# Ledger of designs, part 34: VHH binders against Mitochondrial mRNA pseudouridine synthase RPUSD3 (RPUSD3)

Target 1, 326 residues: Mitochondrial mRNA pseudouridine synthase RPUSD3 (RPUSD3), of Homo sapiens (Human) (q6p087)
Amino acid sequence: LGVRPVPEDAGFGTEARHQRQPRGSCQRSGPLGDQPFAGLLPKNLSREELVDALRAAVVDRKGPLVTLNKPQGLPVTGKPGELTLFSVLPELSQSLGLREQELQVVRASGKESSGLVLLSSCPQTASRLQKYFTHARRAQRPTATYCAVTDGIPAASEGKIQAALKLEHIDGVNLTVPVKAPSRKDILEGVKKTLSHFRVVATGSGCALVQLQPLTVFSSQLQVHMVLQLCPVLGDHMYSARVGTVLGQRFLLPAENNKPQRQVLDEALLRRLHLTPSQAAQLPLHLHLHRLLLPGTRARDTPVELLAPLPPYFSRTLQCLGLRLQ
Below, E stands for the ipSAE of ESMFold2; O stands for the ipSAE of OpenDDE; V2 stands for 0.75 times the mean of E and O plus 0.25 times the DockQ between their complexes.

## First folded at step 14 (VHH; framework vhh_gefurulimab)

Design u1 (from t31R with D56E; at its last look DockQ between E and O 0.90; V2 from the best seeds 0.85)
Fold by ESMFold2, look of step 14:
Structure u1 (fold): chain B 326 residues (1-326), chain A 123 residues (1-123)
Amino acid sequence: as target 1 above (326 residues)
Amino acid sequence: EVQLVESGGGLVKPGGSLRLSCAASGFTFSRYAAAWFRQAPGKEREFVSAISWSGETYYARSVKGRFTISRDNAKNSLYLQMNSLRAEDTAVYYCAAEPGLDEFYDAHEYDYWGQGTLVTVSS
């Protein structure tokens, strides 16, 4: 009896993406590949390549402040030896002509997000701005605005999302879970009340372009907040499976019973995005730190606005869905 | 009442070692991220090291390889082993804790603080 051997696919160190993509279309042109999303951070960057990419990602410099548009998937901090934003700050500082002045992270979008990173070569300025951002959040005055594309349209066009959240270890993964009616014991166990504001900017094709403004700090809070609205963020492969559908109605599944799963999109949405199911399982997270408001140099001055352009894959999604940022 | 109390500071010669302790009470310490910060006179408070609730460790560049953070959840305690001490390590060292953090370097994101323990590195 003949049994064909299973090929050994582990250890592919020489294969690369086979993509050539002209601009201007929501469909791909040129050779069809297995990852149709433009603008993603290359896997296996060298340190020098990462420093060069970050230098090219500078969108503003004002006094001691350096502003970057961070690519999706770059960790901010991490373990020693890992290539992260934090790990290459000395080389970045040198390449920007700041050799004697250490760059410090004032504020950054997280690993899975893209968008603004604010750095300072002055420790006093970094501390002042970090304090400013914390005080603004506690006063419910947002300073950060994320853009997200959601699978589903929130029931209200704007509002607040409040949830008590905790960290849990589920099936080998640390996950953020909501807590209903937290007890005093739960609060002492590290449950934290979280808050974000949202506004729907556009809708189309069963999806929404949403602005999100966090007013608290908690791991994965914006992704979980959108799951609680039954409108998971596109590319959310950690939490989107918590939303189920019965007879066209969405509902929440228990967080404790779901391990992370690649996001599954319905057939109509796949057609609008021009994606196969396997391509959709590779969607990058559509969560982008788009705007930061900084205090003016004097107390009476208007706030300074910093902007980071949307990544190419994000813009393609908007075009395919007929959504516009305005 | 939530409390964090540091101990173990003192005077030490350059190249010497100290071990700092932080005793936590009034909450379930094991569910919180915990961190050490330090502040020299006239300087901004700066990040030294952190340990997540699940045990991952993080270090400022200036202390990597010389300092080791650890926690003992059964004793509700956080530790900082400081080796190869230098004059620039002279500061008041503070213990801090906060739930739900992904990034540990921003002192303004922590609500719970100890009162500090002085470390002086001098000939």
Scores: ipSAE 0.816, ipTM 0.919, lowest interface PAE 0.8, mean pLDDT 86
Fold by OpenDDE, look of step 17:
Parts: structure tokens; sequence; C-alpha cells
Structure u1 (fold): chain B 326 residues (1-326), chain A 123 residues (1-123)
């Protein structure tokens, strides 16, 4: 009984067709004061302002599905009284002309990431798609592709990151910590084996543009996975301190002794990014849910691709570093 | 074996109160996020409430202000206090648990489930 090798189809689909981004008229916006971080949500948004921002962030509407490009820093869910995507869904639904049916979240990027949020006005459709995503992941078929800019270049151009992760409460903050050689007991104690695929798309100035495809769900999985590659995500102020550098060589530092600190960039990178140390300390996380694959209408149909454009601050970083998304 | 066992369901009048319990066994419950989901007849399973391993609570809009989720880690138990019950709250209520979640609304992200307990709100 010949065990046909399951083709390791690294689901990094060839980004086919150069859809000509409409030459948006570069309206020469005057010297927009070089705010290095354009496209971030203002602090202290009102509920109404958030709804307006989310309405403007709609990138696609097909049938019961609404696709948003969520800004970085907006939580999807939160504590009572917190302004979140979930908290404004009724108002967003109304603003989009959906009278009787409230939008529900099908899939979303996390708080610290930007990018795709898939909403549905149909509960059955939402459930079906959620099932599809979960099944696909379990079958090791990635459906989500994130773009990340990393401080550092992964040693391999592509590969798999496998790590066991747990949550720990350290100094009042919930942190994801890798676990070496997890036992069965560890698994029953809340340790989860995690898996992501990665591909380096471009490199420049000691940085990389990396595509990440998570096959598991765990808090801050992609950030920690990149730390394990000794290439923290740019703007990762939570986990970047776990990577040390001695004589130009990077190494992993123990999580227990390395509390979250603002990411420190070297002078060369700061110059390249045209940032002061103070500005760098405020750099948003460069993690963007760029692509989602939906099932075709029929079982044999080609998957439908949803895309979210990169946020302005992310694009700026790519330009500064000479990195291109192919 | 990992088990979640719901209890406390039953018949209640509109405006009444009920307390659901979920007993966890076979794993370290205190390290898991826990959630309540419900499924009404002919409807999809929907998120009701969740509590993180650190004790943060989350609620669906439909139950906010009426329901309270809590946990007792020493007893490996999850609770749902339901007040001001409505006919629309009639459903089978399920307990679920999963480690490492940031978002609690997606039922498909939970690996551990109970068998459910029926809550009927009727005059």
Amino acid sequence: as target 1 above (326 residues)
Amino acid sequence: EVQLVESGGGLVKPGGSLRLSCAASGFTFSRYAAAWFRQAPGKEREFVSAISWSGETYYARSVKGRFTISRDNAKNSLYLQMNSLRAEDTAVYYCAAEPGLDEFYDAHEYDYWGQGTLVTVSS
C-alpha cells in the first residue's frame, strides 16, 4: 500500500495577476508633514468616528459578505466598555444599509495586526466559512497569508516554524512563551503545539518582507514564531527583546528574564527608515493580514481570493527599505 | 480524558434566573480560556460569553448586562449566571475550552466541548 507522499504543496500560491493598481492620482498632497505612521487610528476615537472609519475601510462586498481592511491597533473583541470592532457592528451594519441583519465576524486579524476582516450578514454563511477555515488549517492548508517586515533576515528563504506555546502572566501582562519539548502533561496544562509556514519575499537593509501562513491559532503566534527565527517583526514591542545580539550574532534570550521592552533598532536601520529613536519606539507592528482564501462556490471551483492593501505606514517602510511585494 | 459536563439547565419563566455550571476534568482548566455557546432550534451555534485564563470576561451584545460568566479554578468549574431570561434565550448551552485564544467568538476555535444543557424559557 504505497503511501503516496502528500505533496507538500507549500500553499504560497504564486501571486498571479498584477492587477494594475489603478494609478490613484498621486494627488500631490502637499508636504504632508512626514508623519512616519500614516493610516493609524487616532487615539480616543468616538464610536461614530470608528464606524465612519470602518465604513471607509470596506474593500469588498459580495452577497452577505463584507470585507474590511482593519487598521492596526483596533481590537476585534474586548472587555466591557472597550471600543472594539465587535462593539460597533450594529452601527456599522446600519451604516452599510443592512437593516434587518447584523454583521458578525467570520474571521479577523488580531488587535495588533492590520488587514482583512471578513464579516457576514448571514449566520449560516458565517458558520460555513468558519468551518472551512478551521478544516483547512487542520488539513494543513493555509487560508490566511500575513505580510510582515522583520528586523533581521531569516536563515532560510522558506520553511515551517513549529513551536509549543503557552500563556504566562508576567508583571501584569499576558505573554506567549515557547516551551521546549512539551510533554503530554504540558499539553493538558494549556501548552499548544503551533505551526506556521513562512516565505521570504524580499530582503534589504538587514530586513525582510516575509509572508506568514499560520496553521494554528494562538495568542501572538506569528510574533513569537518570528522571534524564534531571530527576526522580530518590526514594531514588535512585546517580544523583540527576546532576541539578543552579540558581535553581530543574534541569539534567543530566555523569556523569563526578558520583559517586554520597546523594540530597539540599530542606527543604520533608523537612518534607513528616517526615524528617531523616539519615533521608532512608537513604530506600529508590521503585521498585515493580506490575503484570505475562500472556498469556491462549488467544491471544484477555484478558491476565491480576498486581498487587503497594505496600510500606508507599512508601504512607507517597504519603500524605505527597498522591499517590494511581488 | 478531557471532559466538560454542563448542568443547571431547565424550564424557567420569562424574567426568571438560572445558573449554569460546567465541570472540567482531565486537564488543567485554569490554563484555558472558557466559553459558553448556545444553539437554538434551527439556528446556528452562537457565542454567549467567554472568560480568559486570566479572568477577563467577554459577552455577546444580546446577553450583556443580563448574564455573568465566572470561573472557579479550584473546582475546575465554569459558571453562567443568567438573569432576566427571555424566550429568545431558549437554547442548548454548551461549555467550551481552549488554550491561547485572543478571540473568543468563533466556536470552531475550541477543541473541547461539553454535551450541552437545555434551557427553556417559556410562560
Scores: ipSAE 0.856, ipTM 0.932, lowest interface PAE 0.6, mean pLDDT 91
ESMFold2 (binder alone), look of step 14: mean pLDDT 85; pTM 0.871
OpenDDE, look of step 14: ipSAE 0.842; ipTM 0.926
ESMFold2, look of step 17: ipSAE 0.799; ipTM 0.912
ESMFold2 (binder alone), look of step 17: mean pLDDT 85; pTM 0.869

Design u30R (from s4 with S30R; at its last look DockQ between E and O 0.87; V2 from the best seeds 0.80)
Fold by OpenDDE, look of step 14:
Structure u30R (fold): chain B 326 residues (1-326), chain A 123 residues (1-123)
Amino acid sequence: as target 1 above (326 residues)
Amino acid sequence: EVQLVESGGGLVKPGGSLRLSCAASGFTFRNYAAAWFRQAPGKEREFVSAISWSGETYYARSVKGRFTISRDNAKNSLYLQMNSLRAEDTAVYYCAAEPGLDEFYDAHEYDYWGQGTLVTVSS
C-alpha cells in the first residue's frame, strides 16, 4: 500500500520578480489637504464620482476580464440604497465601453480591505474562475495573498492560523468571535473552522509586514486571525481592543467583554508614523488584497498572477516604518 | 442531516407573482446567511438575493424592486416573494445557506444547497 506522498504545501512562492517599481518622481505633493491619508474614497461620493473613481482604479483588462484596485472602505455588496461596487456595475460597464455585457464580480476584496477586484463581462468565464477559486481553496491551495501591516510582530516568521469562528450580534454590530474547542453541535449552529497561512515579510519599529493567505471564507477572518496572533492589523478599529498589554507582554482579551474601540497606538509608533492620536483613530485598515492566482489558459499552463499596487497610505506607512515589500 | 428543500415554483403569466419557500432542517438556520440563486436553461447559475444572519438583504439588479427576500427563523424558513415576473425570470431557483459570509454573490461559497424549484414565466 504505497503511501502517496502528501503534495508539498504550495508555500509562498518566493519568485521575487523584482518588478522595478518605476521611480515615480516624488512630485512634491503640495500640502496634502486635511485628509491625513491619501487614496481613500471621499465621504459622500455621488454615483457618478464612484464610477469615475472605479474607472481610474482599473489596473488591467484582458479579454473579458477587468481587474480593479478597489479603494479601502468601498463595499462590494450592501443594503438597498447603499453605494456599492455591485450597485454601479452597469454604469461602470458602460463607462468602460462594454455596451452589451454587464460586468460581474468574480472575486473581490471585502469592504474594509483594499486591493484586487476581478470582474468579467462573460458569465461563463466568471463561473469558471469562481469554481477554480473554490476548488483551490478546498484543496488548501491558496490563490489570494493579502498584505497587512500589524501592530506587533508575530512570534513565528511563518505558519498557519487555525480558529473556529462565529458571528455574534453585539450592540447592533456583527462581530466575529473565536470559539474554543468547537463541538459538532457548534458547527451545526454556524461555527466554522477557519484557516489562514501567514508569512512575515519584514519587521521594523515593533510592526510587521505580513502576507496572509486565507483558505476559508469568514467575515473579518484575517483581522481576527491576526488578533489571535496578538498582532492586530494596523487600523483595525473593530478587533484590536481584544489584545491587551501588561508590562510589555501582550495577551488575548475575551471578545465578550471587549467591544470595538478605536485602535490605540503607543507613543513611539505614533511618532514613527507622524500621526496624532486623533489621526491614528482614523487610520484606515492596512489590509490589501495584493495578489490573485488565476488558472492558466490551458490546464498545463502556469498560473497567471494578478497584482494590485499598494494604496498610497499603505505605502506611506511602510516607508515610515522602514518596511519593504520584497 | 442538513437539508434545504425549496417549494412554491410553478407556471405563471408575465406580470404575475409567486412565493418561493425554502425549509431548512438539521442545522441552526438562524445563524446562517441564506440566499436564492437561479439557473436558466443553458445559462450559468446567478445570484438573485441574499439575507444575512442579521437580516440585511441583498438583491441582484435584475430583481431589485420586484423580489423580496425574507426569513422566519422560528420556522427555519427562507422566502422569496417574486412580483412582476418576466419571461427572463424563468429558471430553477435554488436555496443556499452558509455561515459567516461577508459577500453573498458567489454561489461557490455556499456549502448547503437545496434541489431547486422550477419557475416558468410564460404567456
Scores: ipSAE 0.785, ipTM 0.901, lowest interface PAE 0.6, mean pLDDT 90
Fold by ESMFold2, look of step 14:
Structure u30R (fold): chain B 326 residues (1-326), chain A 123 residues (1-123)
Amino acid sequence: as target 1 above (326 residues)
Amino acid sequence: EVQLVESGGGLVKPGGSLRLSCAASGFTFRNYAAAWFRQAPGKEREFVSAISWSGETYYARSVKGRFTISRDNAKNSLYLQMNSLRAEDTAVYYCAAEPGLDEFYDAHEYDYWGQGTLVTVSS
């Protein structure tokens, strides 16, 4: 700790940090050719094709560290036998010339999001960085910045989102539910106080481009935090239905009464995105781990910045909505 | 007030079996993800296995098919059945718990830890 933060806006619009997006990844059984979202993994991806896609997704290599731009929808841990990031790490390591060294996950964007994954071939380095990230987060010094597109514009242009969250099983689905005024007994029962910082960096077409910096770890934290701002993340098919609208006013519906439902966008937004309602129900989550700050080599050095380029579907959405990075 | 206490470690021959237990107290265990980590001499603590609050199980590649994690929420207990043990499984095994995790492999994201139990696999 003790490293100075890199300015938040340095990651937007910088051409020197823009990375190639993997394109042309496919399965021998064919691509999903008629959906409008470029940059997604093919549906029937083989193990070898996944390794090739991940090799093409490398955005940085430095010493034992390998940085990937993970595609949306790829599980990190997953179940045994499932095709996941973890399941192909040995093949990826071999493909990158690391011999029999195993890559370990230091930090990763989750299944539903896209963006940075930090891997290490050195267990000591992995442990040191994991400690660094946890220490920084608990000192309220963010190291991870997500970009999100939201349906709705937050009332404040920046701020903090605090909420106590719990997991609840509703109608066969595990959901994250806010808890008002949690007691100490609630905390021992698994309710956790959560915190994210946010900043609106652009607005247009009733939508916002938002930077989000989580300072706690909880399932679906960023999605639920944005729902609490009445501004669900675009492509949020789990929590967006908790925001209701009547006479142009948004409000929260009780979480206990809502099943996950495909997100519904109004007609004006559908036109701006050039999507049918059926296509909008297939929107990928617009939540991308865009930058990650690593400690400098010396305690007084500035943090090293890692960037993952926005996925093509994300950039398309920005273009359609008139949201600009610069 | 929160406690996790491991037990069941010991000396076992290669190919043998051992069952580790972790008793939880001072919190509502059933609402937490729970995990086993291990640390061999001179090595970093590594992920072994986890079980979510809803019962989904996860395993490190090195133990898949040999180890089985389970929980008994009525007894506030976590278990690790370790079969086909190898010398490389020699380590101190720790149980951990945390609410609300999406991913289970990072030891530094768990706040609640036991003191560990030693497993030695040798002739």
Scores: ipSAE 0.784, ipTM 0.905, lowest interface PAE 0.8, mean pLDDT 85
ESMFold2 (binder alone), look of step 14: mean pLDDT 85; pTM 0.868

Design u31H (from s4 with N31H; at its last look DockQ between E and O 0.89; V2 from the best seeds 0.80)
Fold by OpenDDE, look of step 14:
Structure u31H (fold): chain B 326 residues (1-326), chain A 123 residues (1-123)
Amino acid sequence: as target 1 above (326 residues)
Amino acid sequence: EVQLVESGGGLVKPGGSLRLSCAASGFTFSHYAAAWFRQAPGKEREFVSAISWSGETYYARSVKGRFTISRDNAKNSLYLQMNSLRAEDTAVYYCAAEPGLDEFYDAHEYDYWGQGTLVTVSS
């Protein structure tokens, strides 16, 4: 009875390819205009302006695949009349010179996150890649790596976050709520067991740069998972209030009694970030889909890595905190 | 056992209308997002429409303004009203459900599926 070796955990591959970030000349950013954070989508964009912004956000084009670095706050899908990625795909396709072939979304970062969006002009390619991602997830092989900046430092440098999650509609908002000890009945009632891997990459000033690899899909999974670690993501104005602090010790507060509120940062962190409380209340979520692993062209080929650079506001935060993405 | 059963498919002329139904059983349907997908002959399965747990609706561009998704949680049922049908709408239509989805366009994110119902739009 040959004990088939358990395939080695596709851990956080440490191949630090030193991409020499071009020494961007610290051009003295003139007075940061009225937007406190660079790289955010302006409010009230026209359809045309969004298409132009998305065109500019293209980071790679290979065969039928188009890779975007989606800005934070842009939804992929939405309500009728809402400006979304999906709503402008035809125009974006035309803008990119794709005459007869409409781009389809293969995989995308969610609304609140920035980072990778993979599009395909070939439906077969899209389907193949989606199947690959699903299969990988079912096999507990992470294909997506997010970068997050957290207020707080996880107790462990790496690990797994397991939680059962459900959606609750509270005051007109859908909120993700953890469920303790879910029963089979709870699962049939829409409770889902969720799993993420995490690794702390850097720490400084009471904050951490964390890589997150979700192995399941659930609304706001990564935000809630980090809250469960007592380290809410910076700019998480939805779930951060579920973490309380007494005498320097953090603890989890019940979700039922803690409605979404603007994240409150301590004075030391505000000073380090060079933010006023008012500015901090507008801090964008520091969650970025940084890396996607694609299958090789051939079954035996090495996986292809797609990367999206960190948004400017994210990079600024890292600089202020003395954190480096290795 | 969790089941989704589609009905209402059939032959219809261009410009006509159909109403598809999906009956859910074995789980609390009201706590799930639900969606319609379709697969035309020789084509990949594509997103048509979805409705969130909270009742927010989403549509593919190709069906926007023509199709309407709705749900009746008391009946554990999902519906797709299809108006102004076109030849290109010919497909097997599938009902799907999944809890906790934020994005509804990826068929592979859904765990529960029906067997499908055939819609044929022909003159």
Scores: ipSAE 0.737, ipTM 0.892, lowest interface PAE 0.7, mean pLDDT 90
Fold by ESMFold2, look of step 14:
Structure u31H (fold): chain B 326 residues (1-326), chain A 123 residues (1-123)
Amino acid sequence: as target 1 above (326 residues)
Amino acid sequence: EVQLVESGGGLVKPGGSLRLSCAASGFTFSHYAAAWFRQAPGKEREFVSAISWSGETYYARSVKGRFTISRDNAKNSLYLQMNSLRAEDTAVYYCAAEPGLDEFYDAHEYDYWGQGTLVTVSS
């Protein structure tokens, strides 16, 4: 894969690529109940198998830093007793020859996302980078760029998405809910103003390949921001049902429809993806942390770019829809 | 307006116990994730434990099985029960809170902090 120095300007303007990912074929998924999408973790995964998968997922090592391409569906911290990235860090450290040093998570794509995870064996380096990422976000300088495939094409080719978000417990699940015109009291009730930048990279088959850059931290921010654009992320089985269609026009459904439901794709899209409705209900989330910008070694140095290749199911979707990453 | 105030620190012998408290005011604590961090002299601030808005608990590996985090939303309070204390647990312990987090280990993602309470584990 590789890394390169980039200008301190961390916006969408870094369009140059020195390596393209190979294209796969658009093939039917396997039978219902199997692992229908390539590149997902098996349902029967052992701890040893997870450590082996993560070792194979290393995309870069520099000094104390280890960079992974995390598979979709792997929790980072997760819950007690759950098999998670955090739970196997000691075994991963041993596998990488770092036996006496504990790896710490510096930054990671979330459970439902795939893509870059940055680990450090040095606590000082971890703290410095975490501070750098927070400083950059507060200065509105994005350091993380996600790729997403959306069902629907955003009305603008690029822009900013601002929304006040709150966590609510709905139907046994913690969900993120937008709050319109939040009051000062709402802020004290756990409502947070959020911001993401987006750019449409390609469109086709009623779908878009979108780059997303979060500038705030909130649970499910990018998924909900794309719902607010009426263009849910493909494989979003938590928030996509909030978008309805009447007479070919999309709109946000009333709050009573916030209940999570499996994403429903129209017939034309199902045919284009070569999926049955039951297979589409099992689509993985097409949200991938593709790029991270790190500070240079010295103050004058240009930032360093880390890249993670798209997972196989993501690349398959792009091929089926005729979309290209620039 | 928003305040977090830690208490319960002190001197304790190895193998002993302490219970830290954090009193929250000026906001609806039950809607926030809450966490304990600690900082020993000469070291980086370190994640200890967190409890999500919905009550799921998380622990650094160094304290798992010895420390228990809990919250009482009716009292706007966060607690850390610290058992089997070791010299390595000596640090200033900080309470922190932030809405909407999925991951709890990064101190720089929390905007609300207490001033800390000192825990010293010494014979």
Scores: ipSAE 0.815, ipTM 0.918, lowest interface PAE 0.8, mean pLDDT 86
ESMFold2 (binder alone), look of step 14: mean pLDDT 83; pTM 0.852

Design u31M (from s4 with N31M; at its last look DockQ between E and O 0.89; V2 from the best seeds 0.83)
Fold by OpenDDE, look of step 14:
Structure u31M (fold): chain B 326 residues (1-326), chain A 123 residues (1-123)
Amino acid sequence: as target 1 above (326 residues)
Amino acid sequence: EVQLVESGGGLVKPGGSLRLSCAASGFTFSMYAAAWFRQAPGKEREFVSAISWSGETYYARSVKGRFTISRDNAKNSLYLQMNSLRAEDTAVYYCAAEPGLDEFYDAHEYDYWGQGTLVTVSS
């Protein structure tokens, strides 16, 4: 009876390669102009402007693959007439010199997150990679790593977050709600068991830099998972109100009675971030798809790592909080 | 047992119309996002259209303005109205369902699939 070795926990790979961030000349940031958050998409972009922005967001091109660092707030898919990544793929393909081959989305960060978008001009390559990601996830091998800044510090430095989640339509908004002790019936009714791994990378000023690796897909999974840890993601104006604080102790509030509200930060954190309450109410979600692992070209080849640099507003937050991505 | 059963496929002339149906059973279909995918001979399966559990609709660019996805939750059914059909629309069309999706374009994210229905557009 050969004891099949329990597959070693696909641990958070030690980011060995010190990519020497080029010492970008500290150009004296002139007076932080009126927009508190740099690197956000302007409101009311034209189609052409979006294509230009996405072209500029290209971080890598290898063979049929194009890697983008998508800005926060851009949806991948959307309603008819909505400006989305999908809606401009033909123009983006043309702008990148791809004449006959349209780019296909292989994997992308969601609307509310920033970070990696993997595109392919080859449908076979796209399908192969999509299959790989899904298979890896089902095998509990994380391939995606998100960076998040949280208001609060998780109780554990690392761990697994397991929760059953469902969608509810409340006041015209689709919300993800945790379900306690889901039954088989609940599962058939659209409840899904979800799993994420997390690791605290750094802590400071009552906040944490957390790496998150989802092993399941569900709407707003990572935001809700962090709320369940009593550490909402900074800029989470949808789910942060589900965490209450009494006498310095945090607790979970019922989802049914806590509608989405702008995240409220304490005065100490506002001071540290150099934000007014009004500015904090506009804080973008600090959730970034930072790393994707691709299969090697050959079965024996080492996985290929794709990286997207942190957006400027995210980096600023880390600096203000004294947090460093190792 | 969870089942999806496609119907309505057939032979149609270019410029013609066809309506596909997908009947769901064994689960609460109304709580699931649903999608149509298609696979042409010798090609990869591609996204055609999706409808969220809340009724938001999504379309591939290639079918936008020609195809309409809809659902009837009371009948546990998904539909695809296809107008102005072209030769390039020839494929096996599959119905799929999954709860809690934000993005609908990746076929591999769907756990429930039908057996497919063949649509042939030919003169």
Scores: ipSAE 0.804, ipTM 0.908, lowest interface PAE 0.6, mean pLDDT 90
Fold by ESMFold2, look of step 14:
Structure u31M (fold): chain B 326 residues (1-326), chain A 123 residues (1-123)
Amino acid sequence: as target 1 above (326 residues)
Amino acid sequence: EVQLVESGGGLVKPGGSLRLSCAASGFTFSMYAAAWFRQAPGKEREFVSAISWSGETYYARSVKGRFTISRDNAKNSLYLQMNSLRAEDTAVYYCAAEPGLDEFYDAHEYDYWGQGTLVTVSS
């Protein structure tokens, strides 16, 4: 199942190829005490506290567009009464001085990830951008770039990850499962062929900083794609246990082992991260929607780039592992 | 042949109720997210409601509390119960389906669509 693709193209640019010098440890303040990881969404947030956090998370405002850096763990949509991004948009609009204009979601990083959210107060602009993102994706021109820290280093430094995926409901948990050699019947049963591009930006301490660009939409696609590379995303407590290790060699465990389990890191990695095993079991997912490309103002203009800063726990991990984004 | 067919549209007075149905065929409906979108003349198509393959429901702010989405996988059918109808709900309503979605509001992410059914709310 493991594939080592050779990249045919790479829409990442030259900055993505740099490896930083190992000086990040100079800024290390020491191990975490009894507190959770820095920059996470607090438990038991009130509605007003969430609005304040999102107001502070605004990274750009231009015309009808508002860009946020979403905290990890905040759902985009959900049940009535549940605190979600969607549920607080009216209050956020008021907080931003847009009281008579409704904000709508153009694009958002998912619940388990952090990073860019693009909102619009203009319905026509929202529709135009949604169409643009879908058309670009189908034309093999990625517009979204995620950053991930992986446990393990992919065998290839760049490439494509292709897999047929399906949803499965097991023991009250919705899971994404790869399907080998999907038949026509499988496709009609909701199996979808998926594609992501990846580039390894830096390596260190047995880990990698990886840029991921999805070209299809499927639940948990990026997490499962990295599991298929035998390099699960750090903090992946849903899919990482599908990768087993025996005598330093990694492999995919049988499908009967698809149940979610908390990620287990080896002792060397725990020491590098300054984490106890119990803290590592609570690691946030290190998957961040870092960059979105928007169409230029005029048709011939270059795309406009939106960036979301890495969350503090992500930056701490990079420092501990000697990795750098640029 | 994959097919989605809406029914149940019509003319109704403000404050009234209407129930839309969407019959699915040619695929395993239970494995797909299903959604309702609507489009009024001169306006953008907009999200109304969705139900995931596992039964979780989602609603646009404008319809929350008034509309109820449901599915019957044994009958390969999707429903939208619309109560307390307003003139603003006048539109052609479309059902859509797509496997593997986490977010349901973007019409451009759906590949399978019905032809639509007209709902007119007139005082």
Scores: ipSAE 0.808, ipTM 0.917, lowest interface PAE 0.8, mean pLDDT 86
ESMFold2 (binder alone), look of step 14: mean pLDDT 84; pTM 0.860

